# VHH binders against o13842: the designs that were tried, part 18

Target 1, 320 residues: o13842
Amino acid sequence: MYETRDLTGNAGKPVDTNPWPNNSKIAVSFVVNYEEGGERSLLYEDEGFETFLTEAGLMPFPNRPVRERSIESCFEYGSRCGFWRILNLFKKHKVPFTCWAIGQAVEKNPVVVGAMEEAGCEVGSHSHRWINYEGVPPETEYEHIKKSVQAIQKASPSNSAPRSWYTGRASLNTRKLVCQVYKDLGLPQPFDSDEYNDDYPYWVADPLASKPGAEDDKGLLIVPYTLEVNDMKYAVAPGFCNSDDFYTYARDAFDVLYEEGLEGAPKMMTIGLHCRLTGRPGRFRGLQKLMEHITSKEGVWVATREQIAQAWSAKHPYKA
Short names: E, the ipSAE of ESMFold2; O, the ipSAE of OpenDDE; V2, 0.75 times the mean of E and O plus 0.25 times the DockQ between their complexes.

## First folded at step 4 (VHH)

Design t3 (framework vhh_7yz9_2)
Fold by ESMFold2-Fast, scan of step 4:
Structure t3 (fold): chain B 320 residues (1-320), chain A 122 residues (1-122)
Amino acid sequence: as target 1 above (320 residues)
Amino acid sequence: QWQLVESGGGLVQAGGSLRLSCTASGFTFSRYAMGWYRQTAGNEREWVAFISSGGSTTYADSVKGRFTISRDNAKNTVYLQMNSLKPEDTAVYYCAKRSGYWGSTDLTFDYWGQGTPVTVSS
């Protein structure tokens, strides 16, 4: 897997001048990461505590094999307050998001899945734990993928398994293992978001096929994600200092892609959010302003990743 | 599942040399920054040296010019060559793997081996 790299893509040409419903000029994917309760902790038999993407990431906390209650409570803010603040905004505007849900976080607070379904949002999988999967044995990662899918489905009032997949810190085995787990569970193949390399969905060879282009190659649809238009930059360099930094950057990215859409190259845009980051009141202001800006424009389609994947694959089915 | 196994510690006289090794298993070694820390009885762990996945090295002021950190990705091993040892270098030395966080500016290491003792006689 990943023996060669595709540096060409579509060679700068638009794939389709009208790929989205209702002649929309841009498809906008808001993503909410639900991670709290899945982070590293001695409570979960990990080697230490987690500081990444919290206020603690700005402080000189040495990682030690102890519990840090202050940092744990920073994560808990996401589940207790931030998630609900974000969900209420989307409900008010009557637009959906896709959630990247960590399986263990769902197990510890399953009520969030039903709340998202009630609001018309999609619940996707963010694997089982919020960790780096590089170096994790394939058999262990397989079990994590399976546990994640099952935890989300169990928490779903409609008994729905996640259709969209995102690991983030994926191993070179992740894509094949995800497809294998879905096959073994009798589920339709998921849409894979563990790529950051384009502004369109695109197909890759089925990792379970005997070889690319073989008769058994059914393809796998990639729906690219983003680390660029992502509130994680409140916590990592080069950073966002205030809500206006996030708003201005995200607005400019939207405006560029929207203008390209008006000129005959409609694309998709993703905005990544975290319950404990953008869910804080000061940072939340930037999301409110962005939502108002995006929803004020004509020809904008705010959709779940599953809806974007389905619209794309209907017009552009896989050809081996 | 993830393991770091240190070796090469022992007793040495002041002015002598030791080479510590740390062999990693359960993760893709070449992708992670690796470091060495030390701890004396009754004191906090002290950072000694680290090496990035790309091979860049940094050292604590107390060991600059005397210690050299290196790695061999083919053997999944990080080394600490300790020269001109002083009694003050007496400590238990720990190998650490960096957390591997995406985009993190956190320089802390979150996975530790069991340690290897080094005693430098006066």
Scores: ipSAE 0.000, ipTM 0.114, lowest interface PAE 21.2, mean pLDDT 87

Design t4 (framework vhh_7pa5_2)
Fold by ESMFold2-Fast, scan of step 4:
Structure t4 (fold): chain B 320 residues (1-320), chain A 124 residues (1-124)
Amino acid sequence: as target 1 above (320 residues)
Amino acid sequence: QVQLVESGGGMVQPGGSLRLSCAASGFTFSKYAMSWVRRAPGKGPEWVSTISGSGGSTSYADSVKGRFTISRDNAKNTLYLQMNSLKPEDTALYYCAKGTPDYLAGLHDTFDIWGQGTQVTVSS
């Protein structure tokens, strides 16, 4: 892995060539996290249950080695109702999203992959389990990465492996292990989204290269994600109380980036969503309003992360 | 539980040979680089040699190059060190050490678990 951090980026300068098709002023990436069935639970032989990013996280449930039906059903809302509500909205507007799919969640409900492909959406990998990978042995994490990729590909009617990768709570080993698994499976290198530091894609050295800048260094493309414009804030401080809080915040972020695009600095924007959070009817209203706002503007490109990665790479190829 | 058990040490005259073995258990042996590290009386640990998980890459300390050969048998979970042309300066307790997984090679070169050691004494 990378030992140093780049604090400069593009130094506030716009890119010299608009990377987006049809001279679009902004690329918008909606991300749907599909995690239900991948969380920590005694149903999966874990030591306890998960409450993170659920309504149950606000209740005083002692974490014990028992099943809690209330918590189980809070996660199940995402797969049973929330996912389908969100998918139907994107189908109505005829715009795609990228899914971060947990491999174990896909194994327990594979029908969602086919539904996303039919809707023109991308299925990316969110690793195998919805856990913190720091402290997990590298050999165990390697197997988790491999299982995740294979589970998604098996559930895919087109037999497609995920091209986009996001772990979230990654270890220091994750990026190199992901590249190694893809190489070992004979798959093209994925696009990595485990960064939150820019409004543009950017290149880093290939973790599998003998050294940065060597002949074998073909680069690795980073497509940044967000914790800022993310519905997780319904459950985590500083927080969103209602759908208008989410809508207003996301709308303002979109407007700023869109205006910068109009002034010659076209960028990308990501909006992070969870099936059991924004998929709830009250919160969902905010997403409906945001979709109407975004699609009402000219020069806006709503795209999968794979499409964004391909457009960026075509105009801004890697230089060692 | 990772276990490393060294054997094959003993007393030998200068110019003699010994083959050390290390039996490994508790991890996927073929996926980890393995090393030999020695400690002479009154000295700190000195790295001797490393072999990649696949066996395709080896490296040696300058003091042992051309005299020692590291090898492994992944089917038997065993690491070896063939020591030829032994010198009195090679007298030390020799440890088998679990190193970095192959897919992390070059990022964190660690010797995180050591066995109990096997004594090599080179004297007339």
Scores: ipSAE 0.000, ipTM 0.168, lowest interface PAE 19.1, mean pLDDT 88

Design t5 (framework vhh_7n9e_1)
Fold by ESMFold2-Fast, scan of step 4:
Structure t5 (fold): chain B 320 residues (1-320), chain A 125 residues (1-125)
Amino acid sequence: as target 1 above (320 residues)
Amino acid sequence: DVQLVESGGGLVQAGGSLRLSCAASGFTFSTYAMYWGRQAPGKGREWVSGISWSGGSTAYASSVKGRFTISRDNAKNTLYLQMNNLKPEDTALYYCAKHTPGYMSGEYNDAFDIWGQGTQVTVSS
């Protein structure tokens, strides 16, 4: 599957001058990561506590196999406060987001799935645990993928399985395992977001096909994600110090892609958010300003990743 | 400096048993998860088994499940792999590896970090 790397993509050429509904000049994907309760903890029989993407990353904790309540409570802020603050903003503006939901986090707080569906948002899967899947046995990862899909579907008032998939810290086995689980569960193939390499959706060979380009190869649609326009930079170097840093950076990225759209090359843009990061009041101001900026522009389509995937595949069906 | 010294390999007949040891030094062994991996001739590295810091949680590759048992002795800073019902397909250089925490303080990732030269296991038919 990953025998070679595609360094060429579209070679800088426009793929489509009008790919989005209503002659939109940019498709904007807001993504909310719902991870709280799925992070590493001795409470879940992991080897230790998690500090990644919290204020606790700046605290001098020893690397010990103990529980740290300060850190756990930083994650809990996301589910208790930050998620609801973010959801309320999207409801006020009447625009959707896509959620990357960790299965275990959903199991521990299933009310968030119904709230998102009621608001018109998409609930996608972020696998079962918020961990690095590199080095995890394929049979264990298969069960995690299955548990994630089932947890989200069970919490869904509409009994909907996630249509979009993002692991993040994925292994070389992840894509094939995800497709296999969906096939085994009798579900339609998901849209894969575990790539960061383009501003357009694009097709790859179906990992379950006998070989690339074979008769059984129906393709797999990639909807690229982002680490670039992502509030994780509040927690990692060189990073964002205040809400204006996030706002200015995200605004500039939007403006560049929007201007390219006006000039005949409409693309998609993703903004990645975390409930415990941007959900904090000081950081949240940057998201409010960004939302106002984006929604003030003509020809902008704020959409779920599933909607973007469906619009793209309708105009650009797979060719082996 | 981290040192991992594997031992206990050798030549064994199919159906036989071997016990591998890994002597760890240069870090607080009792606070890290540990792993066994292997590399067979002409193949890439394969994860075999893992054990949590306390020994309370273990995991195995499907190819060895039910035949291999991972264990540790934190007082002796030693990791073990008991291999039973060995098959010719188990022929490989076996490595132990320390779990490497992520770049943030207290963060964990599950990547292998191999510091030893390994111990050769050859299973004849």
Scores: ipSAE 0.000, ipTM 0.115, lowest interface PAE 19.6, mean pLDDT 87

Design t6 (framework vhh_8dlx_2)
Fold by ESMFold2-Fast, scan of step 4:
Structure t6 (fold): chain B 320 residues (1-320), chain A 123 residues (1-123)
Amino acid sequence: as target 1 above (320 residues)
Amino acid sequence: EVQLVESGGGVVQPGRSLRLSCAASGFTFSRYAMHWVRQAPGKGLEWIGNIYSSGSTFYNPSLKSLVTISRDDSTNTLYLQMNSLRAEDTAIYYCAKGSDYFLGTSEYYFDYWGKGTLVTVSS
């Protein structure tokens, strides 16, 4: 069965006139997707190769049961160059990001987790593989979720399990399975980002509760993500042609939300980035300009998704 | 006005445990990450760790096995539990309020500090 969707949300009204620390007018979440090494490939026993969100995705590549080394190297640019370029920018500006880390990608390059922790960034989970989980058996998806959490924790110098969760191409079973894995591992409930429908965190019923609103329902906090202010548009039509397209679009989105914050309706904003896309020098210029614009403004809180989730839940606890 | 008041310091013998407290007032304690920092005689500041409002903790890797940070939002109190104390743990321990910008174990940013509490490990 399918659940009814909430089309009302906050009904266009501010949820809170001062939801963020230090009277901040906007909370800004930069997200870095660390996916390289987790994509579909014969190297990982998949039936074909992946072109999605690469330069190769703009060209016709028929699915064949072969390795495509040129496409493999397009992904490798993200881990070899793009990730480090992006991390250095955030270190220079002394602001954090949240990473959506694919468990298999972390297993193949665990040094990135320690580098992000040292820089004050949050490492969240992007499940184990960068694939579509629709149609994956629930028992297989459960094992993928568990492997992802364990891979990130093992690579973490602080031995920290990911607090934030994002699958992207999720199944109808994903949210419940994620909550079950965290419970089975004795970990606190994660903050779920597999929604794109609001500019504020919000609560849903705990998927493991006996029923919504029951005594065992402690809620699940949603921290919405974005496909809109996202560098994936460099690789999907009609998309972004150059770094100025990305910068102008993201800047305008920031300015609108920031102005609404100044007028008594502070919100959160998310910017989604990929190591192999924005990590390329030509596209990276747009991120540099955006970072300078955002950090030049007063009353802006650049925070990890965990920090945003914690600030929101402290002021807006779940009501069963 | 923001106030942070540390307590629980004193002289303790090597190998023993000690718990420090920090009483916070003048801000919405439950909304902020809180930090512990120490300064040994003749040394620079050393970040011990922090705790977010959710209870999530991050520690200096060199100290992770020796300390536990916790908080009680109902009493606006931050705690630092220290176990297996050594002479090298002799320091002034400071409670600090996070300013919402914290950058890893190599960087930290606080907007308010307590006056500190002295811990001396000797017999």
Scores: ipSAE 0.000, ipTM 0.106, lowest interface PAE 22.6, mean pLDDT 87

Design u1 (framework vhh_7yz9_2; at its last look DockQ between E and O 0.06; V2 from the best seeds 0.00; counts 0 for: pae E 21.9 > 2, unsure alone 60.0 < 65, grease 30.2 > 24.2, SAP .698 > .668, placed apart)
Fold by OpenDDE, look of step 5:
Structure u1 (fold): chain B 320 residues (1-320), chain A 122 residues (1-122)
Amino acid sequence: as target 1 above (320 residues)
Amino acid sequence: QWQLVESGGGLVQAGGSLRLSCTASGFTFSWSAMGWYRQTAGNEREWVAFITYGGSTTYADSVKGRFTISRDNAKNTVYLQMNSLKPEDTAVYYCAKDSTGWYRDSYPFDYWGQGTPVTVSS
């Protein structure tokens, strides 16, 4: 599946038909990564504490096989405070987001799934553990995928399985394994967001097909994600130094895409968020300002990724 | 307990070659990204090379084309083959472990060995 790369895409051409409702000039997808409780810790029999996307950044002490309570506590802020602050903002503005939830995190705080569903948000899967799956045995990753789906479905008041998938630090096996797990569980095929390479959704061959273009190739929808309009930049160097950095960058991205939409090329925009990052008061202001800016514009469709997937598929069906 | 033990350092003439080894213990080596850093007295430690779980490699610009990082999971060892050595390569070289990182070419958060000295004479 990954032996070749499509570096061309649409070759700079806009899509033929606006897939968004009401002739919207842009589809905006907010994503809330819910990872708290799924990060690395000796508590979970990992080899060390979490060092990725933490307040410490590059810590002044080396990674060690010890529990780092300060890091754990910062993650807990995400689930105890940050998540709810973010959720309330979206409720206030009456717009949804898509959550990519870590299965283990949901198990530890299942009330968040019901709260999101009540608010009209989509709950997708971020796998079971927040780890790098490169080098992880496929059998183990399979189980993690399965557990995450089951955990989310169990926590869902509607018993809904996640349709949006994003592993992030994925392996070359991830896409196929995800599709396989869903098939094995008798669930509809999910759409995949482990790509960062386009402003539009697009189709790839079904990983489970006998071969691309075969009769059993029903395609796999890709809804691209973003690592640049993403609050993860708060935790990297040079990254965002304050909420103005995040806001202005996201605003600029929106404005460019919005203008392109006005010119007849309506695209999608993704904003990536983390509960423990943007959820902090000092960073939250940036999201507030961004929300005001985006919702003040005419012809903006703030949508879940599932809604985007559905809209796209309706206008641009897979052609094997 | 994590342990990284470097070896292979020494004195070498400019243009020469040296192969460093780092033997790891106390963790699942095959699940760990590994790297090499170097440091001179009074200066900050700088990144040299990195190898992921799956064997993807990345190098600092200063060593590209000259150094090669590799790993042997069966031996729990990471190597740094250094060719075409220059006097400016003189430093204490440190083996590092990291299981984090988003990008394969990003700088990892590190756990360090004791280091092995490399001296390149002109």
Scores: ipSAE 0.015, ipTM 0.302, lowest interface PAE 8.5, mean pLDDT 91
Fold by ESMFold2-Fast, scan of step 4:
Structure u1 (fold): chain B 320 residues (1-320), chain A 122 residues (1-122)
Amino acid sequence: as target 1 above (320 residues)
Amino acid sequence: QWQLVESGGGLVQAGGSLRLSCTASGFTFSWSAMGWYRQTAGNEREWVAFITYGGSTTYADSVKGRFTISRDNAKNTVYLQMNSLKPEDTAVYYCAKDSTGWYRDSYPFDYWGQGTPVTVSS
């Protein structure tokens, strides 16, 4: 996998002047990462505690194999408070989002899946654990992928398996393993979001095909994600200090893409959110302002990643 | 490209039952809510029942306990089971799909079928 790099993409040219439904000038994807309960902990037989993407990441912690209750409680804020605050905002505005749900986090709090479905939101998979999969044996990663899909489907009142996939810290084996698991479970091929390299969905060769371009190559649709318009920057330097930093940055990114859409190059935009980060009251204000800004504009389509993927693939089917 | 086709309407005696079906075609069924509305001549469409993708249901007070909405996502179909029908239930019944995503100036239900007439004789 990844034997060559595509540095050209669309060569800066519009792919389609009207790719989205109702002549929309931008497709906006809000993503809520539901990770709480899937992070590294001695409670889950990991070698230590998690330090990544919390307020506690700014505190000095010893590098030793203990439980750090401060960090645990920062993650718990996301599931206890932040998720519900974010969900209620989207319900109030009747705006959908896609959740990337960690399978283990869903197992520990399955009611969140039903709550998202009732709100008209999509539940995608964020693999089973919130860990780096580089160096994880392929057979172990295969089982994690399978467990994550099954955990989400079991928690789903509609018995729905996730259609969208995002690992984040993926291995070079992840894409092929995800496609293999979905095939082995008899599920439709998922939409893959483990890329950050474009403002359009695009096709790659099917990892399970005998070779790229062969008769058995039906393609795999990539729906790119973002680390740019992402509240993780509250937790990493030089980052966001306050809600206005997040709002101003995200608003400016939206305005640029929206203006390009008005000029004949409609694209997609993703906003990445974490329950324990933007779900905190002070940071949450920035999301409220962003929601008001985005929903005030004509020609904006706010949709789940599955809806964006389906709209894109209907107009741009795979050509080997 | 989305099409909603209602079926199952007809003439029925008071106290009888009918099952309406609404089949969506053209797209893979997504995380959309589905609803049933009814309309009599000269009046606005009246909401009857609503079902989320997750299967949660709500009903208008006038039909609660008599009508049941359900869905089969594998068949892209939503159903309305109507029991203990009354002459007042006589109307053209429409199914509606929630907007696929959010738009600034759209209604909650943007896709409507052609309707299926239901006549309940006294």
Scores: ipSAE 0.341, ipTM 0.786, lowest interface PAE 2.0, mean pLDDT 88
Fold by ESMFold2, look of step 5:
Structure u1 (fold): chain B 320 residues (1-320), chain A 122 residues (1-122)
Amino acid sequence: as target 1 above (320 residues)
Amino acid sequence: QWQLVESGGGLVQAGGSLRLSCTASGFTFSWSAMGWYRQTAGNEREWVAFITYGGSTTYADSVKGRFTISRDNAKNTVYLQMNSLKPEDTAVYYCAKDSTGWYRDSYPFDYWGQGTPVTVSS
């Protein structure tokens, strides 16, 4: 897999049938990453402390085998405060998000799954640990994928397994391993978000098929994610200096896609959030402004990634 | 632009001592935290000792009481005094300055010195 790259996509052509309900001009997926408790720490027998998507410039980096309580404390803000602040905003506006939930983080604070389900949100999987899976042995990654599905399902009051998948720092094996775990557990194939390369879902060949286009090729639906309209830019360069930077960028991305939808090319948009980043009060104001902007528009469908995947595939089924 | 040059390695008998030094240039040494690491063939680099810009020190359990890290900001130099050396201390020793990871948890070699070999014979 990944022997070649698809640089063409749909070559700029709009889809022939609008899959979004009520003739919506855009489907908007808010994503909340729930990672707190899955990050690297000596407490979990990792080689060092977490250095990615932290409050940058405050703490020592290089990685060394010690605990960095300041970094741990910042993650704890996400699970203790930021998650709830964000969830309450979505409940107030009566729109859902999709969560990328880390399995170990769920095991350490399972109440968040029930809270999200009660609010009508989707709980997808972010694998078991919040680490870089490149270089992890395939059998270990397989077990992590399985553990994350089981942890989320166990914490779910409805006993629901995640239907949406995002690893992020994935290996070249991840996509095939995810599909294999779901097959082995007797679950429907998940919707895969480990791509960043388009503004609508699209089909690829089933990684478990004997070959692309074979009779056993049932396809795999890709629902792209984003590293661009994403609050991670508070913690990486070129970064957001304040909440208005986030709001303005996300608003402008929404307006461009919304206008394209009005002109006959309805698409989807993803907005990536992290509990410990946008959950901080000063940053949270940007999300509040964005939510007001998006929900004030007609013809906007704010939906979970599962809902988007289902609506798309109903109108654009896989053709092997 | 940035350079870290380790020296002071060599062959020493078990129970002996060595002092490693690392001279830095191209960055503001006095406001940088510094560390020592070591690596044997086929293994990942292992942290040994760390010193903050303010002089606070931390050590791996395997070297506590035997190794001492120190710094001389006037000479842009960090030291590792290694006493009571054992054969398992045999490694290439590297110094490093702290770095900031932006996208991945990586430790690029460009932020390390070339290393100084230490061999402890029994």
Scores: ipSAE 0.000, ipTM 0.107, lowest interface PAE 21.9, mean pLDDT 87
ESMFold2 (binder alone), look of step 5: mean pLDDT 76; pTM 0.768

Design u2 (framework vhh_7d4b_2)
Fold by ESMFold2-Fast, scan of step 4:
Structure u2 (fold): chain B 320 residues (1-320), chain A 123 residues (1-123)
Amino acid sequence: as target 1 above (320 residues)
Amino acid sequence: QVQLVESGGGVVQPGRSLRLSCAASGFTFSWSAMGWYRQAPGKQRELVASITYSGGSTNYADSVKGRFTISRDNSKNTMYLQMNSLKPEDTAVYYCAKDTTGWSRDSYPFDYWGQGTQVTVSS
């Protein structure tokens, strides 16, 4: 847990006027959340079923601890159809994305990791289960983090452990536990995406250091995520009603950041996607339009979060 | 009116056993996830063990895993915590807790409904 929060950042000034490769004016991070098979369900020994970020909201369900096949099938659409539709689009455009992969979802469908790796995409960790980790005992969360990393690595044809981390519904202990697991497994520290507070990467103190700024403080790189440019708004108010709502909103966000980049303040942009949401044909049209818009512009770098983190940290190493 | 009544606490020597019981009324017990929390003086409360509505899945804090066993009897509206190989650090007030939302909550967000029962492990 952080004792204080930084409300200043870079005080509205550009951190770097040329931070990205090939003089790019914006780095664009597409994120695909792979969650299907990791959600709360009686099939996985949970107390009930999950409706969050599904079409289940269109149907009234009793508040009961039972299986609901309709809801199960809504999640299954993501793994059976939506993931593959999204992957094929990125392959067609020859641009990568970063996946937030839930460990349990990977265990149930490991072929998706090999498919992403073959396509040149990054597989990051979204912890082990798609749940709220607030109130989960730290020792249980530690084991979930470890299982997630191991599940992804085992499914990887190159035996690669995830370099990027995103929990989403994190506890106050999550960041320290993630760093501890990576240290205990002998892995390099991951890039943390559980912040929504800026449009460029930045450093925080290493949560495993004796204190901030100490000799053992090697820093932790934050690569911010987004709730704003995120297809979850198809399922959550104030919401997107159709694919043009998503496209128009995401396009406008891109255009603002791109124009700021042209004016000497290049930044990064993240677009968050879910296999069972944008993977549906009607919603998918908005992603196709967005991809065409983004790739039509000069000076745009579409990259994995790992690539963005590496490029940024090479120019801006941690200063304790 | 939801009511949870804990019993079975007491003073014991290290290495001994106690069995806690929680008698539940005022709700459909067989549809509710249940758990045991504990709170030692000057410490924050912690979830010790939880059990799904059917009894098909259980979870334990690492500090008690292998020593404590949670169970339930839906026909009697009662939940149990069998505590073996008790240690001085197990000394706490133990609370019976109920999931207030049934299926709609994520893992382990429980409310305290009972008065608690004191467990003291000392020589």
Scores: ipSAE 0.000, ipTM 0.109, lowest interface PAE 22.0, mean pLDDT 87

